# Ledger of designs, part 28: VH-VL binders against Cytochrome c oxidase assembly factor 8 (COA8)

Target 1, 167 residues: Cytochrome c oxidase assembly factor 8 (COA8), of Homo sapiens (Human) (q96il0)
Amino acid sequence: APERGAERRDTAPSGVSRFCPPRKSCHDWIGPPDKYSNLRPVHFYIPENESPLEQKLRKLRQETQEWNQQFWANQNLTFSKEKEEFIHSRLKTKGLGLRTESGQKATLNAEEMADFYKEFLSKNFQKHMYYNRDWYKRNFAITFFMGKVALERIWNKLKQKQKKRSN
Below, E stands for the ipSAE of ESMFold2; O stands for the ipSAE of OpenDDE; V2 stands for 0.75 times the mean of E and O plus 0.25 times the DockQ between their complexes.

## First folded at step 18 (VH-VL; framework fv_pabinafusp)

Design B6 (from A1 with light chain Q98E; at its last look DockQ between E and O 0.78; V2 from the best seeds 0.00; counts 0 for: pae E 2.5 > 2)
Fold by ESMFold2, look of step 18:
Structure B6 (fold): chain C 167 residues (1-167), chain A 122 residues (1-122), chain B 112 residues (1-112)
Amino acid sequence: as target 1 above (167 residues)
Amino acid sequence: EVQLVQSGAEVKKPGESLKISCKGSGYEFTRYWLGWVRQMPGKGLEWMGYIYPKDEDTRYSEKFKVQVTISADKSISTAYLQWSSLKASDTAMYYCARLSDIFEAFWYMDVWGQGTLVTVSS
Amino acid sequence: DIVMTQTPLSLSVTPGQPASISCRSSQSLLYADGETYLHWYLQKPGQSPQLLIYEVSNKFSGVPDRFSGSGSGTDFTLKISRVEAEDVGVYYCMQGIEYPWTFGQGTKVEIK
């Protein structure tokens, strides 16, 4: 049985997937899952008369998406890389080869792999705590600005109705 | 210390080009909007426009839209104000100023550059 | 554009006496979010402007207690309880609710 060579992905690439929304869209779009982060990117609509507050909300949402994509892309690649290194190290300690007799990658049993998962989660605990803190900060800020934009839009609609009736 | 340091004074003739700079230090340059303010001799302050350095998204006051170009080079934490063809009426002091970061709703200027005097003599 | 009008345009004050500067906007600065975006700057002689008061009444870091701001809607006031020599310069109000943001024409404060 032929084997599939390991692709080396030492560093997560940055950025959002290469999905391109329709040219004249008036709405946000959700693209396919990004290859590295497994997250679906949002492609944000830029209104023609975007206010400074609307611009700030859009950039906050864009940057939060970028931050989130990069975090998970990095974690996914780190997980894969450290998992392979762990397996390799443990196989060498046992005097075993990296490949089975059939040419496929040798693996560790579930008990041995549990050691890896436990070590990985423990090692990354504080990193995930900081991620959660920052995630809440960003999402509360987004919610706050969404509220301000909603009030701004209601006010503008009321102002337009007042002008129409006064004419 | 948070600082904005501008390029030195310039003496130019009408029709010449000019690019003045504003270098930020002591803070995350790409996280804050940065604006430009004109002060004509003996006159008050006038808003010109702003830029978000991370992606160079730029917005101008209507009267300055065709007169100047605002840009930034985030790799060296520097914003620029540029004229392709100076006029005598461009004689003024030009300030850069830091606005809010991406998490804040305000649009006041908390840190100002020292100013760049541009003199355009016929 | 929102027009910002300052009164007086110049003010001569005896040291140690109070000073009051008015700023009037052509449109309410109370924004849909319940905030009032009126700010004050001081430009001392030969210096760049510095933020003095933000959102009507909040003193910026390092601003002496003798400065205070008040007002609502379209009428705002900056007060200096005891003017000192270092307070000379031009004071500007600025609105931050409608782009482009605009300044008052300035009030020159000098000591007599």
Scores: ipSAE 0.470, ipTM 0.776, lowest interface PAE 2.5, mean pLDDT 85
Fold by OpenDDE, look of step 18:
Structure B6 (fold): chain C 167 residues (1-167), chain A 122 residues (1-122), chain B 112 residues (1-112)
Amino acid sequence: as target 1 above (167 residues)
Amino acid sequence: EVQLVQSGAEVKKPGESLKISCKGSGYEFTRYWLGWVRQMPGKGLEWMGYIYPKDEDTRYSEKFKVQVTISADKSISTAYLQWSSLKASDTAMYYCARLSDIFEAFWYMDVWGQGTLVTVSS
Amino acid sequence: DIVMTQTPLSLSVTPGQPASISCRSSQSLLYADGETYLHWYLQKPGQSPQLLIYEVSNKFSGVPDRFSGSGSGTDFTLKISRVEAEDVGVYYCMQGIEYPWTFGQGTKVEIK
């Protein structure tokens, strides 16, 4: 029985472009769009006196960003591959070459491409549904932690003001 | 089953280096913080510090910050506690414990290792 | 650091009788989010610590119904409604509101 070569799923390299903001930034920085996901990475600010809850929020935001980058990088790769295969298949069926007489890449009309998009969306519907569910879950958790961190910061400021009035 | 398995008991001399291990299983190791707790012979529990194994972000108690190093190897789901130079006063039981999930706001320890006894004697 | 003070440090109880352990914090453990970050652990003889109660009153999975936690602010209590032989060990309260996390001294529970 021939060993079915495990098709190495070309996983998009997890090379999130490490946009390094200036070391003195007291704010989150937004990088340029990633070449695979087309999502702008955020470099999260680390406070000097980061609380454990602030740390947890930062880690959750980072993990969610990485998850989102990986999802869209893989989705865009799959989309691009399937789109190219669709175009090639349709052009071949029409007896058309991959290039026009002018040497340009042959394209399909808008109606034929609409069929591709409909088929692609239908095929990936469950994947997008799970993505959306997990996206909402993650963002809800982030928002919840942001609220807790905001309350923590207010509380710490009030404690510091009381301590300064007692001295 | 979620488990933390620690390395075996150690007997060392003062001035020797030591690295003990804590291996996680049955859960996503990189998603949970891992803490270390010291218990001196016949004494209570002492918080040492914690690590986020995904990126090795570590926070110490001030008492332990210069005494020990906490690290992790996420590829083998293992955390470490190490000393560069042991003292007789380092004789204790050391426990690793799993802290909260990244989606949870709490900081309690729900799973504990069996402990590693470190004995430092001349 | 928040100081956690347990009372008593030792308790000898007749089987079937109730037990009560107090834990007092040097600062309120009520956080800005309205949660109270006090936890209880049991260390049985020759064993690792185990979580009993989290956030004052929530029983951890597998913890018997005879255990209960209560309290607010700075004063907390662990109660055992009917002490059993398996409840022998050292009980620790822990605060999780301010880093570093701190434990009480422990309360040794023994059977008479």
Scores: ipSAE 0.849, ipTM 0.949, lowest interface PAE 0.5, mean pLDDT 92
ESMFold2 (binder alone), look of step 18: mean pLDDT 91; pTM 0.924

## First folded at step 19 (VH-VL; framework fv_pabinafusp)

Design C15 (from B5 with light chain Q98E; at its last look DockQ between E and O 0.71; V2 from the best seeds 0.00; counts 0 for: pae E 2.4 > 2)
Fold by OpenDDE, look of step 19:
Parts: structure tokens; C-alpha cells; sequence
Structure C15 (fold): chain C 167 residues (1-167), chain A 122 residues (1-122), chain B 112 residues (1-112)
């Protein structure tokens, strides 16, 4: 029985953006758009006295960012591949070459490309629906954690003020 | 099933190094913090510290910060507790425990390893 | 560090009778969000600790209905409505409010 070659799913390389913020930064940094996902990576600041809750929020934000980067990197790769296949197929059907007489890459008109976009969106509709659902769940959780961290910071400031008044 | 499996019992001499292990299975190892708890013979539970295995971000109790090192190898879903130089006072049961999920606010230990008995005797 | 004080340290109970264990914290465990980060563990003889109750009153999965947790602020109670032979062990309260996490001394529950 011929070994069915495991289709190497061309997973977009997890190109961790090499964006390194300045070492002395006390804030979150936004990097340039990633070349695969087109999303701007965020480098999260780590406070010197990071609470366990602040740590958990930071980890959740980082995980959610990685999840988004991977989703869009894979989606953009799929889109680019299917777009190229569509163009080649349509040019072939028209009896046109892949290059014009001027040596430029042959392109389809806007109407033909609209058909591609419609078909691509239709085909990926469920995938986008699941993504949107999970995106909302993650962002709601993050927002809720941000609220809790804000309350914690307020409470800790109040406790410190009380201790300074008692001494 | 979610499980933590620890390495077997160790008998060592004072001054020796030791590294014990805790392997997670049945869950996404990099998504949960892993804690270590000491129990001296006939004594209560003592919190030692925890690690986030995904990036090895580690936090110790002040009592244990210089005494032990917590590490993890996410490729094999394993956390470690190590001593550079054992003392007779390190004789105890050591438990690893899974801490709550990243989406949970609470810090409770929902899954425990079976424990590793470390005996340090001259 | 937050000090957790359990009372009693030992309890001998007749099967079918209720048991009650108190845990007191040196400071309030009420968080700014209204949650209280007190947890209960049971260590049966020769076994690892297991989670019983999280956040004062929430039973962990598989925990029998005879267990209940209550309390607020600094004072917490674990109750067993009818002690069974399988309930023998050492019970620990733990605070998860402030790092480092701290345990009570443990309460040994025995059957008479």
C-alpha cells in the first residue's frame, strides 16, 4: 500500500516578530505589521512587582495575540494560494498566457476577481464565524481581567495609604 | 484523563544535587501554571512556588527562592524541582499541582501529582 | 505573608455525626471584585491532597454533597453534614488572595 505522503500542511512559520522594545520601557510596545498576518505585534510590559493576577492577564493577552497571529498568517497564506490558482485557471480557460506580451504578470479584471472574493468568503464563512466567536470570548475575558487588575491596583494603593497614616 | 505523574522516591546524602520531575498529561501543559508544595514528615503543606511552562516564568515563595530551582520542558510536558546541594532538612514529600486555567481568576490546585519522597540522610 | 489558623487541629467524630472545621485568616481574603479566595483541600491517609472547595463555597467536581464551605472576610468554615469513613484525613484551608499562597496548619479528622 503506497504510504500516503502526509501533506505537509504549509503552516505559516511562527515568525515571532523580532521586534525588541527598548530595555528601559515601562509601557507596552507595538511592533510593525507582521509580514504574514499583517497584524502589529504587542510587546507587553512586565512590572517589577507584577501581581499573580497581572501576570495571568499578561499571559492571556500574549496567548490571544499568538492565536490571532497564527490564524491570520494561515488565512492570508491560503488566500494568496487560492487567488493565484484562480487567476491561473481563468487565464488558461481564456487561452491567455500567464504573462502579457510586455512580460508582465497577466491579471484578471475587477469583475472576475470579484467572483473569486465572493467564492473565497463563502467557502471560509464558517471558519470566520468560529474565529469571530472565539475572538469575542477572548477579548471579553481580557477586558474582564483588565477590570480586576485595575481594582486590585486601586485597592493596593488604598492599603498603602492606610498603612502610611497608621505609622 | 488529566494527570500529573511525579518521579520516584529519592534517597540522597547531604551535599548531593537532585532533580525531581512532574509530567502532565491529558491537558494542554503550556496553558496551566504548575505549582510545587512541600510536606515535611508529619507536618502540613508548604507552598514553594509555581511556573508557567510556556515561557518558564517562575515565582517562588521567599522561603524557597534560594533553596530550589523550578523549571519546565514544555516539549515533554514536564516540570522539575531541583536542589544544587541537599540538606537533611530537605527530607520531605514534594507534590506538584496544576493551578487553575488561564481564564480563571482563582489560584487553586485542581490536580495533584502522587508526590515524590525525598530522604536526605548521612 | 497571610497567616491561616485552623481550629481544631484534631477532630474525632462518630460516623454519621456532623463535623465543622474553622479557618481564620490574619487579614480579609475579600478581593476588590467581591470574590473571596479561600480554598479547602483534603489529604487522605497515604494520598496526595485533593481539592474539595474553591472560593469559600464552590464544591469541586466529584465532591460529595455532605461537604459545604461558608464564611466571609477572615472567618471560614468547612462542614461535613454526616461524616463517613472515607472522610478521614487532614483538611487544609489555603488562601489564594495574596502571594505567596499559604495553608492552614491542617485539621486531622479521625473516626471514633
Amino acid sequence: as target 1 above (167 residues)
Amino acid sequence: EVQLVQSGAEVKKPGESLKISCKGSGYEFTRYWLGWVRQMPGKGLEWMGYIYPKDEDTRYSEKFKVQVTISADKSISTAYLQWSSLKASDTAMYYCARLSDIFEFSWYMDVWGQGTLVTVSS
Amino acid sequence: DIVMTQTPLSLSVTPGQPASISCRSSQSLLYADGETYLHWYLQKPGQSPQLLIYEVSNKFSGVPDRFSGSGSGTDFTLKISRVEAEDVGVYYCMQGYEYPWTFGQGTKVEIK
Scores: ipSAE 0.841, ipTM 0.945, lowest interface PAE 0.6, mean pLDDT 92
Fold by ESMFold2, look of step 19:
Structure C15 (fold): chain C 167 residues (1-167), chain A 122 residues (1-122), chain B 112 residues (1-112)
Amino acid sequence: as target 1 above (167 residues)
Amino acid sequence: EVQLVQSGAEVKKPGESLKISCKGSGYEFTRYWLGWVRQMPGKGLEWMGYIYPKDEDTRYSEKFKVQVTISADKSISTAYLQWSSLKASDTAMYYCARLSDIFEFSWYMDVWGQGTLVTVSS
Amino acid sequence: DIVMTQTPLSLSVTPGQPASISCRSSQSLLYADGETYLHWYLQKPGQSPQLLIYEVSNKFSGVPDRFSGSGSGTDFTLKISRVEAEDVGVYYCMQGYEYPWTFGQGTKVEIK
């Protein structure tokens, strides 16, 4: 089953030395992995002359990122909690403590842990299937709007060239 | 049922402040832009500006940029149009309208409030 | 700002007869993506505006089949094939091409 990450844009311009101010970047910026979701958040650039279409694309990307971060943060937390609960329950059933005589955390063998992974997958199958469906739908929408923004930017450049020729 | 319910008619004097409201119900308030439209007596419709209630990102028509403030309180699904100092020329009917959601490319207003009549006279 | 010009400004029609409203823009409304963002609204007496037609020719949900929109570039038309008493009001075109969005002056439709 695939593990989904958020859609990410390219990092700052590679190989060029042209100035881009730290407080006002000319590009989207990719941050470090979020502790809970393990996804790298995108810090979106807001153009000074942002069109209504560009604004709509930015909001769509921001909200998709939030949706994705929330899903994986919740799933990672649930996985960790249920894993520890499973281990604790099985150790208790065996009459064992949470720590060995040496003070190290008690564990279960690989075969026992495989039972946990199987149980977790079956419990969450439908949730992950709906997540994958929604992820694809969101990515199609974002790709569509990115194409429209690209056409808008080309058109605006052509309009500026036509104005200069008429002068 | 999707609805936008605006605050009642106002009679004010020049120089007074005013804040009128537009409460949305029956839909996810933070998924749609919300706009304001002015209709002066005996005249047509004029676009004023819009807001995205989730983050209060606001954009104005240049004509209205310094005349009014558009805001929202998403916790109560309400948008506002506000004047700090009313003028007689602000006498008009003001409509709020729901714009398309974030998944639609086209910008149109599919749900309108009932309007708020603002009368400014000495 | 794009100027939207409607003609006629007032129209008095006999019930059951057709009506046609013209909307002309000061520049082409063909957007960079090949679509045209021209919309029509109706404001019935004592009511707020309501959406009739979006993107030139698409009827909004609940709009009767007697309404149709057409046009391209700078010239657009709203047609009512058979005017009924409930169609009385002021019709506005609106462009969504360039911000700020702008409306036509309105066309008042009355029944004789």
Scores: ipSAE 0.475, ipTM 0.775, lowest interface PAE 2.4, mean pLDDT 84
ESMFold2 (binder alone), look of step 19: mean pLDDT 91; pTM 0.938

Design C16 (from B5 with heavy chain R31Y; at its last look DockQ between E and O 0.64; V2 from the best seeds 0.00; counts 0 for: loop humanness VH .273 < .308, pae E 4.0 > 2)
Fold by OpenDDE, look of step 19:
Structure C16 (fold): chain C 167 residues (1-167), chain A 122 residues (1-122), chain B 112 residues (1-112)
Amino acid sequence: as target 1 above (167 residues)
Amino acid sequence: EVQLVQSGAEVKKPGESLKISCKGSGYEFTYYWLGWVRQMPGKGLEWMGYIYPKDEDTRYSEKFKVQVTISADKSISTAYLQWSSLKASDTAMYYCARLSDIFEFSWYMDVWGQGTLVTVSS
Amino acid sequence: DIVMTQTPLSLSVTPGQPASISCRSSQSLLYADGETYLHWYLQKPGQSPQLLIYEVSNKFSGVPDRFSGSGSGTDFTLKISRVEAEDVGVYYCMQGYQYPWTFGQGTKVEIK
């Protein structure tokens, strides 16, 4: 029985952009766009006295970023692959080669490509709906945590001021 | 079912090293903090520290910071508590516990391991 | 560190009678968001601790209705309306307001 070669699903390498911010940075850093996702990665600053709530917010932001990077990297790979297959199929149907007489890569016209985009969007509509739902859920949670952290910071500053007045 | 399963009881001598384990199952191990709690014989619960298994970000209680090391292997959903050199005073029950997830604000322990009894005797 | 003080340290209760355990914190556990991070655990004899109540008054899943938590600021109470034989164990309050997390001394509940 021939061993069915497990098609290694080319999962986009989790190429977290190796952008390393300067060690002395007291701020979040934004990297260049990732080559697969086209999203700019953020390196989150870690405060020396990070509270558990600040830590949780940082982790949530990081997880959400990784989730977005993975989604768009995979989506862009799928799009590029299906686009190429579509072009090849249409050229073949027209009796055209993959290259022009000038040796350039043969392309389809804007109208033919519009059909591809329509079909691709239709096929991936449900996937995008789920993504959007999850995106909102995550961003609402992040925003809520940001509010909580802001309140914590205010409260801690007030407590420190009271302690300085009592001494 | 969500479970934490700890390694079995250990009997050691003073000066020996020890590493005990806590394996999570039934949940996404990397999205929950995992804590360690000590209970000395006939005593109350003592917080030791916690780890975020995804990146091994660890925070200790000051009392335990130099005494133990907390680590995790996310590939096998397992956290560890280790000693480089055991003392007789390390004789206790050690519990791992799941803390709140990344979406919760509160820090409570909702799932507990069965405990690992560590006995250190000469 | 926040010190958690439980009273009493031991309680002997007749089955069907109510029980009450107090927990006092050295500092207010009221957070800036209006939440109070006090939790209650039960450790039954020979078992691991289990969560009973989180955030002062919220019953954890599977916890019987006879358990209730109350309090504010620094003073908290766990009540059992009718103590049953299965309620025997050591009860611990814990603060999750400030790291490190700290437990009360525990209150041993026994049946008479």
Scores: ipSAE 0.813, ipTM 0.936, lowest interface PAE 0.6, mean pLDDT 91
Fold by ESMFold2, look of step 19:
Structure C16 (fold): chain C 167 residues (1-167), chain A 122 residues (1-122), chain B 112 residues (1-112)
Amino acid sequence: as target 1 above (167 residues)
Amino acid sequence: EVQLVQSGAEVKKPGESLKISCKGSGYEFTYYWLGWVRQMPGKGLEWMGYIYPKDEDTRYSEKFKVQVTISADKSISTAYLQWSSLKASDTAMYYCARLSDIFEFSWYMDVWGQGTLVTVSS
Amino acid sequence: DIVMTQTPLSLSVTPGQPASISCRSSQSLLYADGETYLHWYLQKPGQSPQLLIYEVSNKFSGVPDRFSGSGSGTDFTLKISRVEAEDVGVYYCMQGYQYPWTFGQGTKVEIK
């Protein structure tokens, strides 16, 4: 007789018990945040008898995730590097070192940092506008494809129901 | 101008290997599936299979699955069809064709290569 | 595999007269999304195939108005209202409904 209760697999690195999906999961699952983009990747299920339409949907979702991860990873790295370069440049202009008396990194005050944020936003404005346009295009397409796949699955279920009644 | 340019005609002997090419230009090569179609002498069109060049995900019709290999090199916008050991029965015209992109639901071929005639004879 | 059957296999037409090519599939090409994935290609003598009509009745870019497609389910028709010399070639229907995709055997259109 099998044990009462759900199967559970512990993969948590923190020592706290966590649910993890089986290796042959029939569902998508969400991984931890990517180091560079801070976005959580989705790991997509590939059915054994994937239809051509299901293949297109999966490719579109995978490519949209890759595109999004790449954009934010690049933006996060660029932001961090340009921020440090800006701080370093302004500290040099003031004749100050990169470290405080305590050995911690020297920083700029809020008014000084406001110049950086304004410059960064202005520099990247069109880039973010193009990102938003492409994001909407991709999400509309994904939603439309999901609808088509849902109709395909309903249709296949109805065909199986009709076949069983004819037998 | 969107076009597919195939490698030139080939005359081969049975047992030799062959790799023919299809180079895409004028469009984003990695956004479209690319397929291969065979036309035997005096016969109609036969679907062989397709590839998604970005990740080389490939699907064959069962008839051709063991007979040919479809591959791509996205860095040079080129797809390939290859045989490890040609047979006389491989004598045919081979077309590459661009399929619809990842945003289009329908599977049709809107751009075709000029064809590569492969002749395999003793 | 879905078998596509074209009739006639050969058609000899006087210039300026209409032509009609039939294509029958071994099962319905109506997909769950309400679309019908039946396409027509023309292969002119010595040339590659070219897309003529997609999804039953939609003319591809640059295709003359004398070409039209119709049909549903398993029975489809390509019509040429007035055949011209440039229309000579082999016409193929193709189903994009179920993999592997398959073509009809072709209809050779010639001028009398």
Scores: ipSAE 0.290, ipTM 0.688, lowest interface PAE 4.0, mean pLDDT 84
ESMFold2 (binder alone), look of step 19: mean pLDDT 91; pTM 0.938

Design C17 (from B5 with heavy chain S106P; at its last look DockQ between E and O 0.64; V2 from the best seeds 0.00; counts 0 for: pae E 3.1 > 2)
Fold by OpenDDE, look of step 19:
Structure C17 (fold): chain C 167 residues (1-167), chain A 122 residues (1-122), chain B 112 residues (1-112)
Amino acid sequence: as target 1 above (167 residues)
Amino acid sequence: EVQLVQSGAEVKKPGESLKISCKGSGYEFTRYWLGWVRQMPGKGLEWMGYIYPKDEDTRYSEKFKVQVTISADKSISTAYLQWSSLKASDTAMYYCARLSDIFEFPWYMDVWGQGTLVTVSS
Amino acid sequence: DIVMTQTPLSLSVTPGQPASISCRSSQSLLYADGETYLHWYLQKPGQSPQLLIYEVSNKFSGVPDRFSGSGSGTDFTLKISRVEAEDVGVYYCMQGYQYPWTFGQGTKVEIK
């Protein structure tokens, strides 16, 4: 029985942008767009006295960012591959070469490319629906934890003010 | 089923090193914090610290910060508690426990390991 | 650190009778979100601790209806409406409000 070569799904390398913020930064940093996902990575600041709740929020934000980066990196790779295959197939059907007489890469017209985009969106519709659902779930959770962290910070400031008035 | 399985009982001498393990199964190991709790013979529960296994971000109780090292290997869903030099006073039962999911707040321990008895005697 | 004080430290109960365990915190466990981060654990003889109640009054999955938690601020109570033989063990309150998390001394429940 021929060993079915496991198609190595070319997973986009988890190329976390090597953007390192300055060591002394007290703020979140936004990196340049990632070359695969086109999303800007955020480097989250870690407070010296990070509460367990603040830590949890930071981890949730980081995980959600990684999830988004991986999704869009894979989607963009798939899109680029299928786009190239579509162009090649259509050029072949037209009896055209992959290069023009001037040596430029042969391209399809806007109408033919519109058919590709329509087909690609239709094919990936369910995938995008699941992504959107999970995106909302994650962002609602993040927003909820942001609210809790904000309340915690207010409460801690109030307790510190009371302690300073009692001494 | 969600389970935490700890390594077996250890008998050691003072000054020896020890590393005990806690293996998670039945859940996504990297989504949950894992805590360690000490119980000295005939005593109550003592919080030692916790780890986030995904990136090994660890927080200790001040009492245990210098006494032990908490680590994790996410590839095998295992957390560790380590001593560089055991003391007779380290004789206790040690429990690992799963904390809340990354999407859920409060910090309670919903799943516990069976415990690892560490005996340190001369 | 927040100090958790349980009373009594030992309780001997006749089967079918109610039991009550008090837990007092040195500080209010009421969080800014309105939640109170007090939890109860049971350690049966020769077993690991198990979660009974989280956030003062919420029963964990599989916990019998005879268990109930109540309280607010600094004063909390675990009640067992009818003590059964399987309820023997050491009960611990724990605060999850402030790090480090701290346990009560434990309350040993025995059957008469």
Scores: ipSAE 0.832, ipTM 0.941, lowest interface PAE 0.6, mean pLDDT 92
Fold by ESMFold2, look of step 19:
Structure C17 (fold): chain C 167 residues (1-167), chain A 122 residues (1-122), chain B 112 residues (1-112)
Amino acid sequence: as target 1 above (167 residues)
Amino acid sequence: EVQLVQSGAEVKKPGESLKISCKGSGYEFTRYWLGWVRQMPGKGLEWMGYIYPKDEDTRYSEKFKVQVTISADKSISTAYLQWSSLKASDTAMYYCARLSDIFEFPWYMDVWGQGTLVTVSS
Amino acid sequence: DIVMTQTPLSLSVTPGQPASISCRSSQSLLYADGETYLHWYLQKPGQSPQLLIYEVSNKFSGVPDRFSGSGSGTDFTLKISRVEAEDVGVYYCMQGYQYPWTFGQGTKVEIK
């Protein structure tokens, strides 16, 4: 039977899909960029017989994605808000309106806008430093657990072969 | 100070409903799984199940899946163990326990509640 | 489910003497990563359980040095080098290898 997930993953190679049914239940996939964060979300597969370790890895990956999406969504909104406020403040100081005679939004020249970008980056330096620290911590933990899960799966496969031979 | 504080002892009759609580404090409640352990009178410890409070994802030992419901309210850092219809065989001490952090690999219970004694008798 | 079997079920020890508690699992607890998911808890009289040892041999915070854990595969041991009066209670091993996690029956330790 056709599934909603099949339409969402119609670019998958047919060969790998035919060799691993149900193929869409076996794999994570990556969606389009989120409007607010510009990051591509991962849609995580939940296996029927998910082990506690597999669950912990999935939760860690999900939580890290949420944390990352939230950070960049907030930064994008803060950037837009502070940019507009900066332009408004500078235009007001220069005695200019917020709109040109043609009705378009008034802007500042490249040098003036460079002042904004410099100030924004400086203001947010500590926040981005903490973000990078936390990103590395999360990435290390995820990599560590991915290794543990990979070994668990190999071990379980070998353990099942050993049991079948003895039975 | 990391603590799990459970609700007080309960005396109930068969067929009654009951909801006992476990309130966490001194740590980020949604970052840790939380589990429940039963100890029947004069008996050892039995694992019942756990919950991830952030999304209320719950997993039971098969023995308890039909008998109890595990839930949480993350807004008040509280987990619950609930019966819709108590039986005399539910008479036991019930412990909540904090499992390891989402960033920590092993599954063990590092902080325990004081226990809630549930007595079900006619 | 993995069955955890403790021996002895009861142990009387002279103060200052060593004690050993054995725990056997129905299947190996050795994980593919080389770690073993075997934990020990102590339930003192009238108290809730407390973690003593995690992953076979790692002492949990605040656990006295006289406690130690060892073992591999299916056979594990908790040792108390010099038993003190405060060590009385019921000791449980627990496997965190395969869900559902399971406990041993408990070993009651008392002073004679």
Scores: ipSAE 0.382, ipTM 0.719, lowest interface PAE 3.1, mean pLDDT 84
ESMFold2 (binder alone), look of step 19: mean pLDDT 91; pTM 0.928

